# Ledger of designs, part 31: VHH binders against Uncharacterized protein YDL144C

Target 1, 356 residues: Uncharacterized protein YDL144C, of Saccharomyces cerevisiae (q07589)
Amino acid sequence: MSRILVIGAGGVGVITALSLWLKKESDVSLVVRSDYDRVLKHGYTIESCDYGRLEGWRPHHIYSSVEDAASAADNQGYNYIVVTTKNIIDGPVNSRVSNIIRPVLEKNKELHGPQLTTHILLVQNGIDIEKEIWAEFPREQYRYTVLSGIQLIGSTKIGSGHISQVGQDHLSCGAFDPQDAAAIQAANDFVRMYSNEGQNFVEFDPRVRYSRWKKLLYNAAINTSTALVGLDVPRCLEFGVNKKSTEIEVFHPAMREIIAIAASEGIIIEEEFITMFTEITRKKVFKPSMCVDCEKGQLMELEVILGNPIRIAKRNGVATPTLSILYNLLVLVQAKLKERKGLLKFDEKTATLVDE
Below, E stands for the ipSAE of ESMFold2; O stands for the ipSAE of OpenDDE; V2 stands for 0.75 times the mean of E and O plus 0.25 times the DockQ between their complexes.

## First folded at step 16 (VHH; framework vhh_gefurulimab)

Design u5 (from o4 with T102V; at its last look DockQ between E and O 0.93; V2 from the best seeds 0.82)
Fold by OpenDDE, look of step 16:
Formats: sequence, C-alpha cells, structure tokens
Structure u5 (fold): chain B 356 residues (1-356), chain A 121 residues (1-121)
Amino acid sequence: as target 1 above (356 residues)
Amino acid sequence: EVQLVESGGGLVKPGGSLRLSCAASGFTFSDYAAAWFRQAPGKEREFVSAISSGGRTVYAESVKGRFTISRDNAKNSLYLQMNSLRAEDTAVYYCAAKNPKVYKWGQWDYWGQGTLVTVSS
C-alpha cells in the first residue's frame, strides 16, 4: 500500500486527503499546522458536495509539521508527497516547495536510498514550478519524480477543523517530464488511488506543459485582474464600459499574450479557450483565488502565475503590454501585503526599503 | 545530420510581399512543432509565429493579419508568407523546430542559420 503525505491542510488539502482515504488504496498522512490540536482532538467537520457531511473525520495519520511526518516515516518512508500549499516564490523562504518537501525527501533517502522513488505531486498553480525541485535536488543524489496536479475545486476552510466544498473536485495529474516513465506510471497510479467513482473527476494528463499554459489563460488574465480590483468576475464584466471593456481590453489581450508566450515555447494553445475561459464564470458570482487571498491579507501566487510567464516572454521576445501592467501593479499589492505581514520594512524617514 | 535551411529572404519595398521557406532534413519534421523567429539589427530575437504538428497556428501581435505560417510535411518544409511588409519587419528570420514529446523547458531543438529580409524604400 502506498503511503501518501499531504502537505497543506486547507480546503484543497483536506479534500485531497479525504478522497485518498475514502478510496482505501493508500495510507494517508496529513500535515496540519494551525489546527493540529483541534483536529487531533475532534477531527474535521467536512461539508462536501462530493462526499456529503462528515463529522470527526481524520486521515490515517496527522502531523503538526513536515518534520514530524518525516520522523514518523519509520522503515517504509513515503511513496508520495502531495503539495497543496500555495506556491509563493517571493514569500518566506520556509514556504518554498523545495524546503517544504526536504525533510521527507531526506528521510526517504536515509531509509531506503536508491530503492525508494519519491513521487512529488505539485497540486499548485502556475508554470515552471517544477524547476525549483530539480534545481535543489540533484537526481544523482535523490530518487524522485515530479508530478503535476491541476485541480479545479471549490473548497475552503471556513473554520478551525471545518471544511466546506461547494465545487466538485476535478484533478488532472501527469508527469512534468513526458519522457519519465516512472513519473508517468506514478501519475497513473495516483489517478487510480484518488478516483472515487461518481464523486470526483480524475484523469491522467499526458500534456502537462500544455495544460498549465492553458490554465494560465484564466489565471494570468482573470485571476490577476480581479485581485487588483477586488471584484468577482461577473462584476468585472458588468461594470466595464458598455459591459465590454473588461473583456475586450483586459481579459482577451492578456489571454492572447499567454497564448503567444506558450507558442514561443512550441506549445500551441487554441484560440477558442479565450472564449471558454471568459464564459466559464461569467454568470458565477465568486472571487478567484488571488482575489480572495488579497482580501484575506494573504500573499498571492503572483510569481508562478504571472511573473514566470513574463520572464519567458522577455526571453523569447514576446510583447506583453497587458500582462506587464497587471504584474507590475500586483507586485505593489503583494509588497503591501508583505509589509503588513512584517516581511518588508519601509523606512519613511529615508523613504527607502530597509535592507535585509 | 539535422538541418534547417531558410531561404527566400531579400530586399522588398514597403507594402510588398515575400515568402520564406525552411527546409528540414535529418529528422521527422512532421512530428515537430515549428516556428519563425526574427532578429532585427541591434535588437533581441523575437517570436514571430508558430505552428503545431497538426497545423494549429499562433502569431505575434505585430504580424497578425499580415503573416501566414504554414507547413508541408511531405516536403519537410515550413513557410512564412509575409504581406504588407513594413520597415520594422527588417530582420534575419530564423526557423526552429521542437519535439513536443521532449521536455526541455521550452527550448527549441533545432535552429536554422537565418535568412535576411530587408524592407526598404
């Protein structure tokens, strides 16, 4: 039986753990930081459109930290690490994905050496998120695969130990490296272990890079712009000049720029997705994830969603006038959030950022 | 030996047309995505257009409506029809090919040597 460690106990992480647990094909561990004591004592209350209402639910194992989870790995180690935390490159160093997974990866190496391949599933937004792992963990020293998880789900933590899922879980899982046979197999295995017939939707993704660029049409255009203005998508559309300016002057140009950037890498995204992503939430009153994060005073996944694409654009000579404005404004918003959180210090006497 | 060889470059007047060709050899071109890039004097290389193995196309905003990328897999050839040419289109044009089944962080596998297009009155 595969041992799976889920890191990130937000709405997505808890439902991910629950889905694996319900399938009964894996030993499921969950890292719970802030709500550890409560969850340990009382379990989770989960209201799920996929699985109904659960009271007092716990996975097979709960840990207060990744380090604790690593220490408890015993002789078996972990086969999978599922990362559901937000990828915030410009956030605290400890929040970087390489640092998050390091304790477990090191433990696995210690226990089994080359005999255990650790499958790292990144259920995160953005592009080029796998590069950090490959850079930090040489394959000559570590045995691992990196898997992509693209998840569409409506799930949120609404209180301590309380999860509400209002949108069905859709997971697409594949190998970042399409030539990595072990990764491909691991992704397929995960799809099997995760799939609950009739409840969630899970599929293997044979084109991870394509899929991530495709999703960036929405995230880079709609998620970012809504975050700037603090509005849901329907209001963004309806409040535009003649109810058209937001779509024509912001969303579509941004999406076309993403298509051009992807194309500069040889990934050809169909133009039809511009319309699809525009319409998908036209009549749904909700705020995308970056907007919600901003309103809650949490850091946004800005660099992986917008920063990395723009860097690629610059490298390949793709013009990004719309995305660049969005990015440079959101950088300021992110900085404001950092300052509030004490991650940045500005000296008003000198009107300069305090050097670290 | 893998080769991409561009041809068709030359001097053309503003408003004129030119058709570039890229001949591929040494690999199965039909399985590859292909693209045109260009580099103007004193400027960085810029993306112009790309075409998938299946024939889907993307254009840079600056050339939309004026340029058409196409391919003939039977001839292992890539084409760029350039209409309504402008002075700012002056550049060395490069063809490139990428295997979509190989993960290289967006790097193109093969590049041509380029062909010069000069748009001048």
Scores: ipSAE 0.908, ipTM 0.973, lowest interface PAE 0.4, mean pLDDT 95
Fold by ESMFold2, look of step 16:
Structure u5 (fold): chain B 356 residues (1-356), chain A 121 residues (1-121)
Amino acid sequence: as target 1 above (356 residues)
Amino acid sequence: EVQLVESGGGLVKPGGSLRLSCAASGFTFSDYAAAWFRQAPGKEREFVSAISSGGRTVYAESVKGRFTISRDNAKNSLYLQMNSLRAEDTAVYYCAAKNPKVYKWGQWDYWGQGTLVTVSS
């Protein structure tokens, strides 16, 4: 039975742990952090369109930190590390994915040496998110694979220990390196362990880079715009000049820029997806995840969603007037959030940023 | 022995047309995505257009409607038809190819040596 550590207990992470737990083919551990005491005492209350209402639910193990999960006395090593946390690369150093997963990789190596290959599944938004893993963990020193999870799900933490899932879970899982046979097998095994026939939809993704660039049409154009203005998508569309300017002058141009950036990397995305992503959200009266994060005072996944594609565009000579405006305004929003959290200080006597 | 060889560059008047060709050899071109990039004097190389192995195309905004990328897999060739040329289109134009099945960190596998296009009266 595979031993799976799910890191992150937001709406995505909890449903991920639940889906694995229900299949009964894996030993499921979850890192809970801020909700740990509540979940330890009362379990989760989950209202799921896929799985119904559950009360008092826990996976096989819960931990308050990744360090505790790695050092647990009964830890036999984790076959999978499933990272569902927000990837805030411009945030605190200890929030970097490599630092988050390092205790588990080191403990796996200590316990099993080369006998255990660690499968690292990144269920996080954005592109180029796997680069840090390859840079920080040389293959001659560590045995691992890196997998991509693209999850389309409407799942939100609505209170401590309370999860509401209103959108059906669709997970696409694949290997970042399509020539890594071990990674491909691990991705297919994860699809099998996650699939609950008739309740969720899970598939193997043979082209994870294509899939991530395609999802970026939505994330870089729509998710960002809603976060900037604090509105759901229907309001963004209806409040535009003549009910059209948001779509025609913001969403679509931003998506076309992403398509050009992807093409400059050799990834050709069909223009039909511009219309598709706009239409599937047109009547969804709820705020996308980045907008919700901003309203909760939480840092946004700004760099992996918008910063990374803009940096690629600069290297490849692709013009990004729409994306650049969105990015630069959201950098200010992110700085405001950091200031409120004490991660950034402004000296009002000198009107300058305090460097640390 | 992989080669990409551009041709068809030259001097052309503003408003004129030019057709660039790129001959591919030493690999199975039909399996590859292909692209044109250009580099003007003193500037960084910039993306112009790309075409998938199946023929779907993408254009940089600055050339959309004026340039047409195409390929002939039977002849292992990539083309760029450039119409309504402007002074700012003056650059060395490069052909590139990428195997979509090989994981690379944004790198194109093969590059040509370039062909100079000068748009001037």
Scores: ipSAE 0.646, ipTM 0.891, lowest interface PAE 1.9, mean pLDDT 92
ESMFold2 (binder alone), look of step 16: mean pLDDT 88; pTM 0.887

Design u6 (from o4 with Y103S W108S; at its last look DockQ between E and O 0.67; V2 from the best seeds 0.00; counts 0 for: pae O 5.5 > 2)
Fold by OpenDDE, look of step 16:
Structure u6 (fold): chain B 356 residues (1-356), chain A 121 residues (1-121)
Amino acid sequence: as target 1 above (356 residues)
Amino acid sequence: EVQLVESGGGLVKPGGSLRLSCAASGFTFSDYAAAWFRQAPGKEREFVSAISSGGRTVYAESVKGRFTISRDNAKNSLYLQMNSLRAEDTAVYYCAAKNPKTSKWGQSDYWGQGTLVTVSS
């Protein structure tokens, strides 16, 4: 039986753990940081459109930290690490994905050396998110694969130990390295272990890079724009000049720039997705994740959604006038959030950033 | 041996047209996405156009409406029809084939030697 550690106990993480647990093919551990005591004592209350209402639910194991989870690995180690936390490269150092998973990778290495391959599933937004792991953990020293998880789900933490899932779980899972046979197999195995027939939708993704670029049409254009203005998508569309300017002057140009960047890598995304992503959100009153984060005073996944694409664009000579404006403005918004959180200090007397 | 060989470059007047060709050999070209890049003097290499193995096309904004990328898999060939040429289109044009097993352009991909296009009055 595979031992799976889920890191991130938000709406996505808890439902992920629940799905694995319900399938009964995995030993499921969940890292619960802020609500640990409550969850330990009372379990989770889950209202799920996929699985119904659950009271007092717990996975097989709960831990207050990744370090604790690593220490408790005993002689078996973990086969999978599922990361459901937001990928915020410009956030606190301890929040970086490489630092998050390090305790478990080190423990697995200690316990089993080359005999255990750790499969790291990144259920995160953005592009080039795997690079940090590859850079920090040499494959000569560590045995691991990196898997991509693209999840569409409506799930949120609505209170301490209380999860509400209102949108069905759709997960696409594949290997970041399409030539890595072990990763491909691990992704397929995860799909099997995660699939609850009739409840969630799970599929193997043979084109991870393509899929991530495709999703960036939405995230890089619509998620970012709404975050800047603090509006839901329908209002963004309706409030535009002649109800057209937002779509024609912001969303579409941004999406076309993403398509161009992908193309510069040899990945051809169909232009039909521009219309598709616009239309699927046209009548749905909701705020995308970056917008919600900003409103809550939380850092956004800015670098993985806009920063990395723009860096690729620059490298490959692709013009990104729309994305660049969005990015540079959101960098300021992110900085404002950092300052409020005490992560950035500005000296008003000298009008300069304080170097730590 | 894998080879991409560009041809068709030359001197053309502004407003003129030119058709570039790229001949592929030594690999199954039909399995690969293909692209045109260009590098002007003193500038970095930039993306021009790409075509998937299935024929889907993408263009840089600077060439959209003027350039057309196409391929003939039976002839293992890539083409770039360039119309309404401008001085700023002057560059060495490179064809490339993207390895379908990789996620980014790199050493595993195939590149031509380039062909010079000069647009001048």
Scores: ipSAE 0.031, ipTM 0.412, lowest interface PAE 5.5, mean pLDDT 93
Fold by ESMFold2, look of step 16:
Structure u6 (fold): chain B 356 residues (1-356), chain A 121 residues (1-121)
Amino acid sequence: as target 1 above (356 residues)
Amino acid sequence: EVQLVESGGGLVKPGGSLRLSCAASGFTFSDYAAAWFRQAPGKEREFVSAISSGGRTVYAESVKGRFTISRDNAKNSLYLQMNSLRAEDTAVYYCAAKNPKTSKWGQSDYWGQGTLVTVSS
């Protein structure tokens, strides 16, 4: 029976833990931070379009930190680490994925040496999110695989211990390294352990790089633009000059730049997806996740969605005039959010950032 | 031994045409996306065009409509037809093979040594 640690207790993480728990094929642990005491005492209230209403629900185990979860593993360890936190590489050091997962990797190595392979599933947006893990944890010293989870779900925390899922769960799971047979097997096993037939949609993803670059068309062009202006997609489209300038002058050029960047890396994305992603929420009044994060005063996944592709573009000589403008304006929005959170301080008397 | 060998470079007048070829050996070329890059003197490398193993193409905006990428998987060859050449197209042109299935960049990417294209009157 697989022992699975889910890290991140937002809307995505809680529904991930619930789906695994309902399947009854795994031992499910969840790291719950600020809501730990409330969830320990009362459990979760979950209102889910997939699973109905649950009251007082808990996974098999909850912990207030990853360190505590690792310590509680005793002589068993965890087979899977499922990371559902936002990937904010320009945020606090404790938010780096390598730092988040390190206690579990060290404990598994201490307890089992080479006998236990740790399967790290990144359920996070963006590209190149696996590179940090490969760089930080040499394969000679650690036994692990890195898996990709691309999740389309409308699930949010609406109060302490209260989760609302209004968008159906769709998960695509695959290996970042498709030549790693252990990773491929682990991804297929996770699909089986996560599948609740008739309630969610789960599939194996044989082309993780392609899938992540394809999703980036939406994320780099639309998710970013809505975050910049604080508008849902229909308003962005309708408010444009002649109801056309947003898609023709912003969305489509940004998406074409992503297609060129992906192509410079050998990943060819069909231009038909430009229209598909532009139309998918044209008539649906809701704000994409980056816009929601910004409105909540939370840092955005800016670097993995825009920064990383722009860095690839610079390395490969791909012009990105539209993406670069979006990125540099959003860097200012991110700095504003950091200042409000006390992560950045500006001295108005000197008109400079404070070194401290 | 893996090799990518470009040929067909040379001197052409503005408005002229040139066809570059790249011969691949030592690996399964049909499994790879293939691409052309170029580097002008004193400039950074610039993406020109790419083609999937199945023949779908992408072009940089600076060459779209003037350049045509193609491949012949049976002959392990990549081509670039360059029309309406301009002085700013002067560069060393590099053939590259990129494995779209792996995220380990550079481990499965192969590069040629380049062929010089000079566009001058």
Scores: ipSAE 0.603, ipTM 0.870, lowest interface PAE 2.1, mean pLDDT 91
ESMFold2 (binder alone), look of step 16: mean pLDDT 85; pTM 0.860

## First folded at step 17 (VHH; framework vhh_gefurulimab)

Design v1 (from u4 with A33V; at its last look DockQ between E and O 0.87; V2 from the best seeds 0.85)
Fold by ESMFold2, look of step 17:
Structure v1 (fold): chain B 356 residues (1-356), chain A 121 residues (1-121)
Amino acid sequence: as target 1 above (356 residues)
Amino acid sequence: EVQLVESGGGLVKPGGSLRLSCAASGFTFSSYVAAWFRQAPGKEREFVSAISSEGRTVYAESVKGRFTISRDNAKNSLYLQMNSLRAEDTAVYYCAAKNPKTYKWGQWDYWGQGTLVTVSS
């Protein structure tokens, strides 16, 4: 029976744990931070379009930290680490994904050496998110695979221990390295363990890099633009000059730049997706996740969505005038959010940024 | 022995045309994504255009409408038709190929030696 640790107890993480738990093929642990005491005593209340209403639900184990989960592994460790947190590369160092998962990898290595391969599933937005893992955990010292989870789900935490899922869960799971047989097997096994027939949609993704670049058309052009202006997509489109300037001068150019960057990396994205992503929510009053994060005063996944593609563009000689303007303005928005959180200080006497 | 060999470079006047060829050998070219990059004197290498094994094309904005990438898988060849040439198109042009199933960050598997294109009066 696979031992699975889910890290992150927001709407995505809790439904992930529930989906795995319902299949009865895995031992499911969840790291629950602020809600730990509430969930320990009362469990979750879940209102799910996929699974119905649950009261007092818990996975098999809950922990208040990753360190506690690693220590309490009963000398068995974990087969899978499922990371559902937002990937804020420019955030605090202890919030970096490599630091979050390190206690589990170290414990698995201590307990099992090469006998246990740890399958790290990143259910996070963005491109090149797996690079940090390979850089921080050399393959000669650690036994692991890195898997990609691209999830489309409408699930949010609406209160302490309360989850509302109003959008059906669709998970695409695959190996970042399509030539890594162990990773491919682990991804297929996860699809099986996550799949609840007739209730969710789960599929193996044989082209993880293509899928992530394709999703980036929406994320790098629309998610970013809506976050900058605080508007849903229909308003962005309708408020444009002659109801055209947003799509013609912002969305489409940004998406063309992403397509060119992907192509400079050998990944060809079909140009017809520009129109498809522009139209997908034209008639639906919907704020994408980055816009919602800004409204809540939370840090954005700015670097994995926009910073990483721009760095690739610079390396490969791809012009990004639209993406660069969006990025530079959103860096200011991110700095404003960091200042509010005490992560950044500005000295008004000298009009300069204060070093820590 | 894998090889990519560019040809067709030369001197051309502004507004003129030139056709570059890249002959591939030693691998199954038809299954690879192929691309053109260029490097002007004193500048970093930059992306020009790419074409999938199925013939889907992508162009850098600076060349869109003027350049056409194509491939002939039966001849293991990649082409770049360059029209309406400008002085800023002066560069060494490189052919590249990448197995879309190979997992490496930002790395193309094979590169040609380059062919010089000079656009000048």
Scores: ipSAE 0.794, ipTM 0.937, lowest interface PAE 1.0, mean pLDDT 91
Fold by OpenDDE, look of step 17:
Structure v1 (fold): chain B 356 residues (1-356), chain A 121 residues (1-121)
Amino acid sequence: as target 1 above (356 residues)
Amino acid sequence: EVQLVESGGGLVKPGGSLRLSCAASGFTFSSYVAAWFRQAPGKEREFVSAISSEGRTVYAESVKGRFTISRDNAKNSLYLQMNSLRAEDTAVYYCAAKNPKTYKWGQWDYWGQGTLVTVSS
């Protein structure tokens, strides 16, 4: 039986763990940091459109930290690490995905050496998110695969040990490297272990890079813009000049730039998705994730959603006038959030950043 | 041996037209994504256009409505029809090909040597 460690106990993480647990084909561990004591004592209350209402639910194992999870691995280690935390490259160092997974990778290596391949599933937004792992963990020393998880779900932590899922879980899982046979197999195995027929939707993704660029049409254009202005998508559209300027001058140009960047590296995204992504939330009073994060005073996934695409654009000579403005303004918004969180210090006397 | 060979470059007046060709050999071109890049003097290489194996096309904003990328898989050839040429279109134009089934961090697998296009009055 596969041992799966889920890291991130938000709305997405808890439902992910629940789905795996319900399938009964894996031993499921969940890292619960802030709510550990409550969850340990009382379990989760889950209101799920997929699985109904659950009271006092727990996975097979709960840990207060990744380190504790690693220490408790005994002689078996973990086969899968599922990362559901937000990918914030410019956030605290300890929040980087490579640092998050390190304790488990080290423990697996210690226990089994080359006999155990660890499959790392990144259920995260953005592009080039796998590079950090490959750069940090040499493959000659560590045995692992990196898998992509693209999840569409409406799930939120609404209180300590309380999850509300109002949108069906759709997960696409594949190998970042389409030529990595081990990764491909691991992704297919995960799809099998995750699938609860009639409840959630999960599929193998044979085109991970394509899928991630496609999703960036929405995230890089609409998620970022709404975050910047603090409005839901319908208001963004309706408040525009003649109710058209937001769509014509911001969303579409941004999406076209993403298409051009993807094309510059040989990924061809269909233009029809511009209309699709524009219309998908036109009539839904909904704030995308970056907007919500910003309003809550939480750091945004800015670098993986906008920074990395722009860096690729620069490398390949693709003009990004719209994305660049969005990015540079949001960098300031992100800095403001960092300052409030004590991650940046500004000296008003000298009008300069204080170097650590 | 894998080769991409560009042709069709030359001197043209502003407002004129030129058609570039790229001949592929040594690999299954029909299965590859193909693209045109260009590099002007003193500038960085920039993306111009790409075409999928199935014929889906993408253009840089600067060439939209003026340039048309096409391919003939039977002839293992890539084309770039350039209309309404401008001085700023002056560059060495390169064709490239990429296997869509490989990762390679978005790098193109094969490059041509380039053909010079000069737009001048």
Scores: ipSAE 0.922, ipTM 0.977, lowest interface PAE 0.4, mean pLDDT 95
ESMFold2 (binder alone), look of step 17: mean pLDDT 88; pTM 0.895
ESMFold2, look of step 18: ipSAE 0.754; ipTM 0.924
ESMFold2 (binder alone), look of step 18: mean pLDDT 88; pTM 0.897
OpenDDE, look of step 18: ipSAE 0.921; ipTM 0.977

Design v2 (from v1 with A60V E61D; at its last look DockQ between E and O 0.88; V2 from the best seeds 0.85)
Fold by ESMFold2, look of step 17:
Structure v2 (fold): chain B 356 residues (1-356), chain A 121 residues (1-121)
Amino acid sequence: as target 1 above (356 residues)
Amino acid sequence: EVQLVESGGGLVKPGGSLRLSCAASGFTFSSYVAAWFRQAPGKEREFVSAISSEGRTVYVDSVKGRFTISRDNAKNSLYLQMNSLRAEDTAVYYCAAKNPKTYKWGQWDYWGQGTLVTVSS
């Protein structure tokens, strides 16, 4: 029975833990920060389009921190770490994925009798998100693989211990390194453990870099634009000049720039996906995740969604006029969010940023 | 063993045309993504166009409608038809190939030595 630690107890993380728990093939632990005491005593209330209504639900184990989860692990640790937190590389250092998972990987080094390979599944948006893990945890010293989870789900925390899932769960899971046989096997095993026939959709992804660049069409063009203006996709499209300008002058140009950047890295994304991603939510009244994060006053996944592709574009000489405007405006929105959180300070007497 | 050899560069007047070729040898070219990059004097190398093994094409905006990338897998060759040439197209043009199934960050597997295109009035 696989021992799985899910990190992040937002809408995505709780449904991830629930899906694994329902399959009855794994021992499911969940890290719950602010809601820990309530969930320990009362469990979750979950309203799910996939799984129905649950009251008082808990996974097999609940922890208030990753460090507590690592300390409480069996003598063999965890087979999987599933990271569902936002990837905010321009945020506080302790919010970096490498720092979040470090307690588990350090504990695995301590348990040298039985050798354990830990499979790190990143259920996070963006591209090149695995690079930090490889850089921070040399394979000579740590036994792990890195897996990619591309999840399309409409699930949010709507109150303390209360989750609302209104969009069906679709998960594509694969290995970042397609030459790593252990990672490929682990990804296939996770697909099996996560699949609840007739309720969710789960598949193995043989080409994770392609899939992440493809999803970036949506994230870099639509997720960002809706976050900037605070509107759902149908409103963005209907409010445009002649009901056309948003898609013709913002969404499509941004997506074409992503296609060119991916191509400069040898990844060819079909132009037909521009229309597909524009149309998939045209009639669906809901705000994408970056828009929701911004309105909740939370930092955005700005660097992994826009910053990383723009840095690739600069290196490869690809012009990004649309993405650059979106990025520079969202950098200001991110700074505003950081200021509200006490991570930046502006001196109004000098009209300058205060160094910390 | 592996080689990419560009040809077809030269001097051309603004508004003129050139056709570049890249001959591939020593590997299974037909399974690779192929691309053209260029480097103007005193500037950094920049991406121009790519084509998948199946023939899907991508262009940067500055060359769309003027340049056409193509390949002939039976001849292990990559082409770039350049029409309506402008002074800013002056550069050394490089052929590149990448196996799309390998795990690499921004590295193209093979590069040619380049062919010079000069657009001068």
Scores: ipSAE 0.774, ipTM 0.932, lowest interface PAE 1.0, mean pLDDT 91
Fold by OpenDDE, look of step 17:
Structure v2 (fold): chain B 356 residues (1-356), chain A 121 residues (1-121)
Amino acid sequence: as target 1 above (356 residues)
Amino acid sequence: EVQLVESGGGLVKPGGSLRLSCAASGFTFSSYVAAWFRQAPGKEREFVSAISSEGRTVYVDSVKGRFTISRDNAKNSLYLQMNSLRAEDTAVYYCAAKNPKTYKWGQWDYWGQGTLVTVSS
């Protein structure tokens, strides 16, 4: 039986763990940081559109930290690490995905050496998110695969030990490297272990890079813009000049730039998705994730959603006038959030950033 | 041996037209994504256009409506029809090919040597 460690006990993480647990094909561990004591004592209350209402639910194991999870691995280690935390490259160092998974990778290496391959599933937004792992963990020393998880779900932590899922779970899982046979197999195995027929939707993704670029049409254009202005998508559209300027001058240009960037590296995205992503939330009063994060005073996934694409554009000589403006304004918004959180310090006497 | 060989470059007046060709050999070109890049004097290389194996096309804004990328898989050839040429289109144009089944961080598998296009009065 596969041992799976889920890291991130938000709405997405808890439902992910629940799905695996319900399938009964995996030993499921969940890292619960802030709500550990409550969850340990009382379990989760889950209101799920996929699975109904659960009271007092717990996975097979609960840990207060990744380190504790690693220490408790006994002689078996973990086969899968599922990362559901937000990928914030410019956030605290300890929040980087490489640092998050390090304790488990080290433990697996210690216990089994080359006999255990750890499959790392990144259920995260953005592009080039796998690079950090490959850079930090040499493959000659560590045995692992990196898997992509693209998840569409409406799930939120609404209280300590309380999860509300109002949108069906759709997960697309594949190998970042399409030539990595082990990764491909691991992704297919995960799809099997995750699938609860009639409740959630999960599929193998044979085109991970394509899928991630495609999703960036929405995230890089609409998620970023809404975050900047603090409006839901319908208001963004309706408040525009003649109810058209937001679509014509912001969303579409941004999406076209994403298509150009993707094309510059040989990924061809259909233009029809511009219309699709524009219309998908046109009539839905909804704030995308970055907008919600900003309003809650949480750091945004800015670098993986917008920064990395722009860096690729620069490398390949693709002009990104719309994305660049969005990015540079949001960098300031992100900095403001960092300052509030004590991650940045500004000296008003000298009008300079204080160096750490 | 894998080769991409560009041709069709030359001197043209503003408003004129040129058609570039790229001949591929040594690999299964029909299965590859193909693209045109260009590098102007003193500038960095920039992406111009790409075409999938199935014929889906992408253009950067600066060439939309003026340039047309096409391919003939039977002839292992890539083309770039350039109309309404401008001085700013002056550059060495490169063809490139990428295997869609491989994972490389923005790297194209094969490059041509380039053909010079000069747009001048």
Scores: ipSAE 0.921, ipTM 0.977, lowest interface PAE 0.4, mean pLDDT 95
ESMFold2 (binder alone), look of step 17: mean pLDDT 88; pTM 0.894

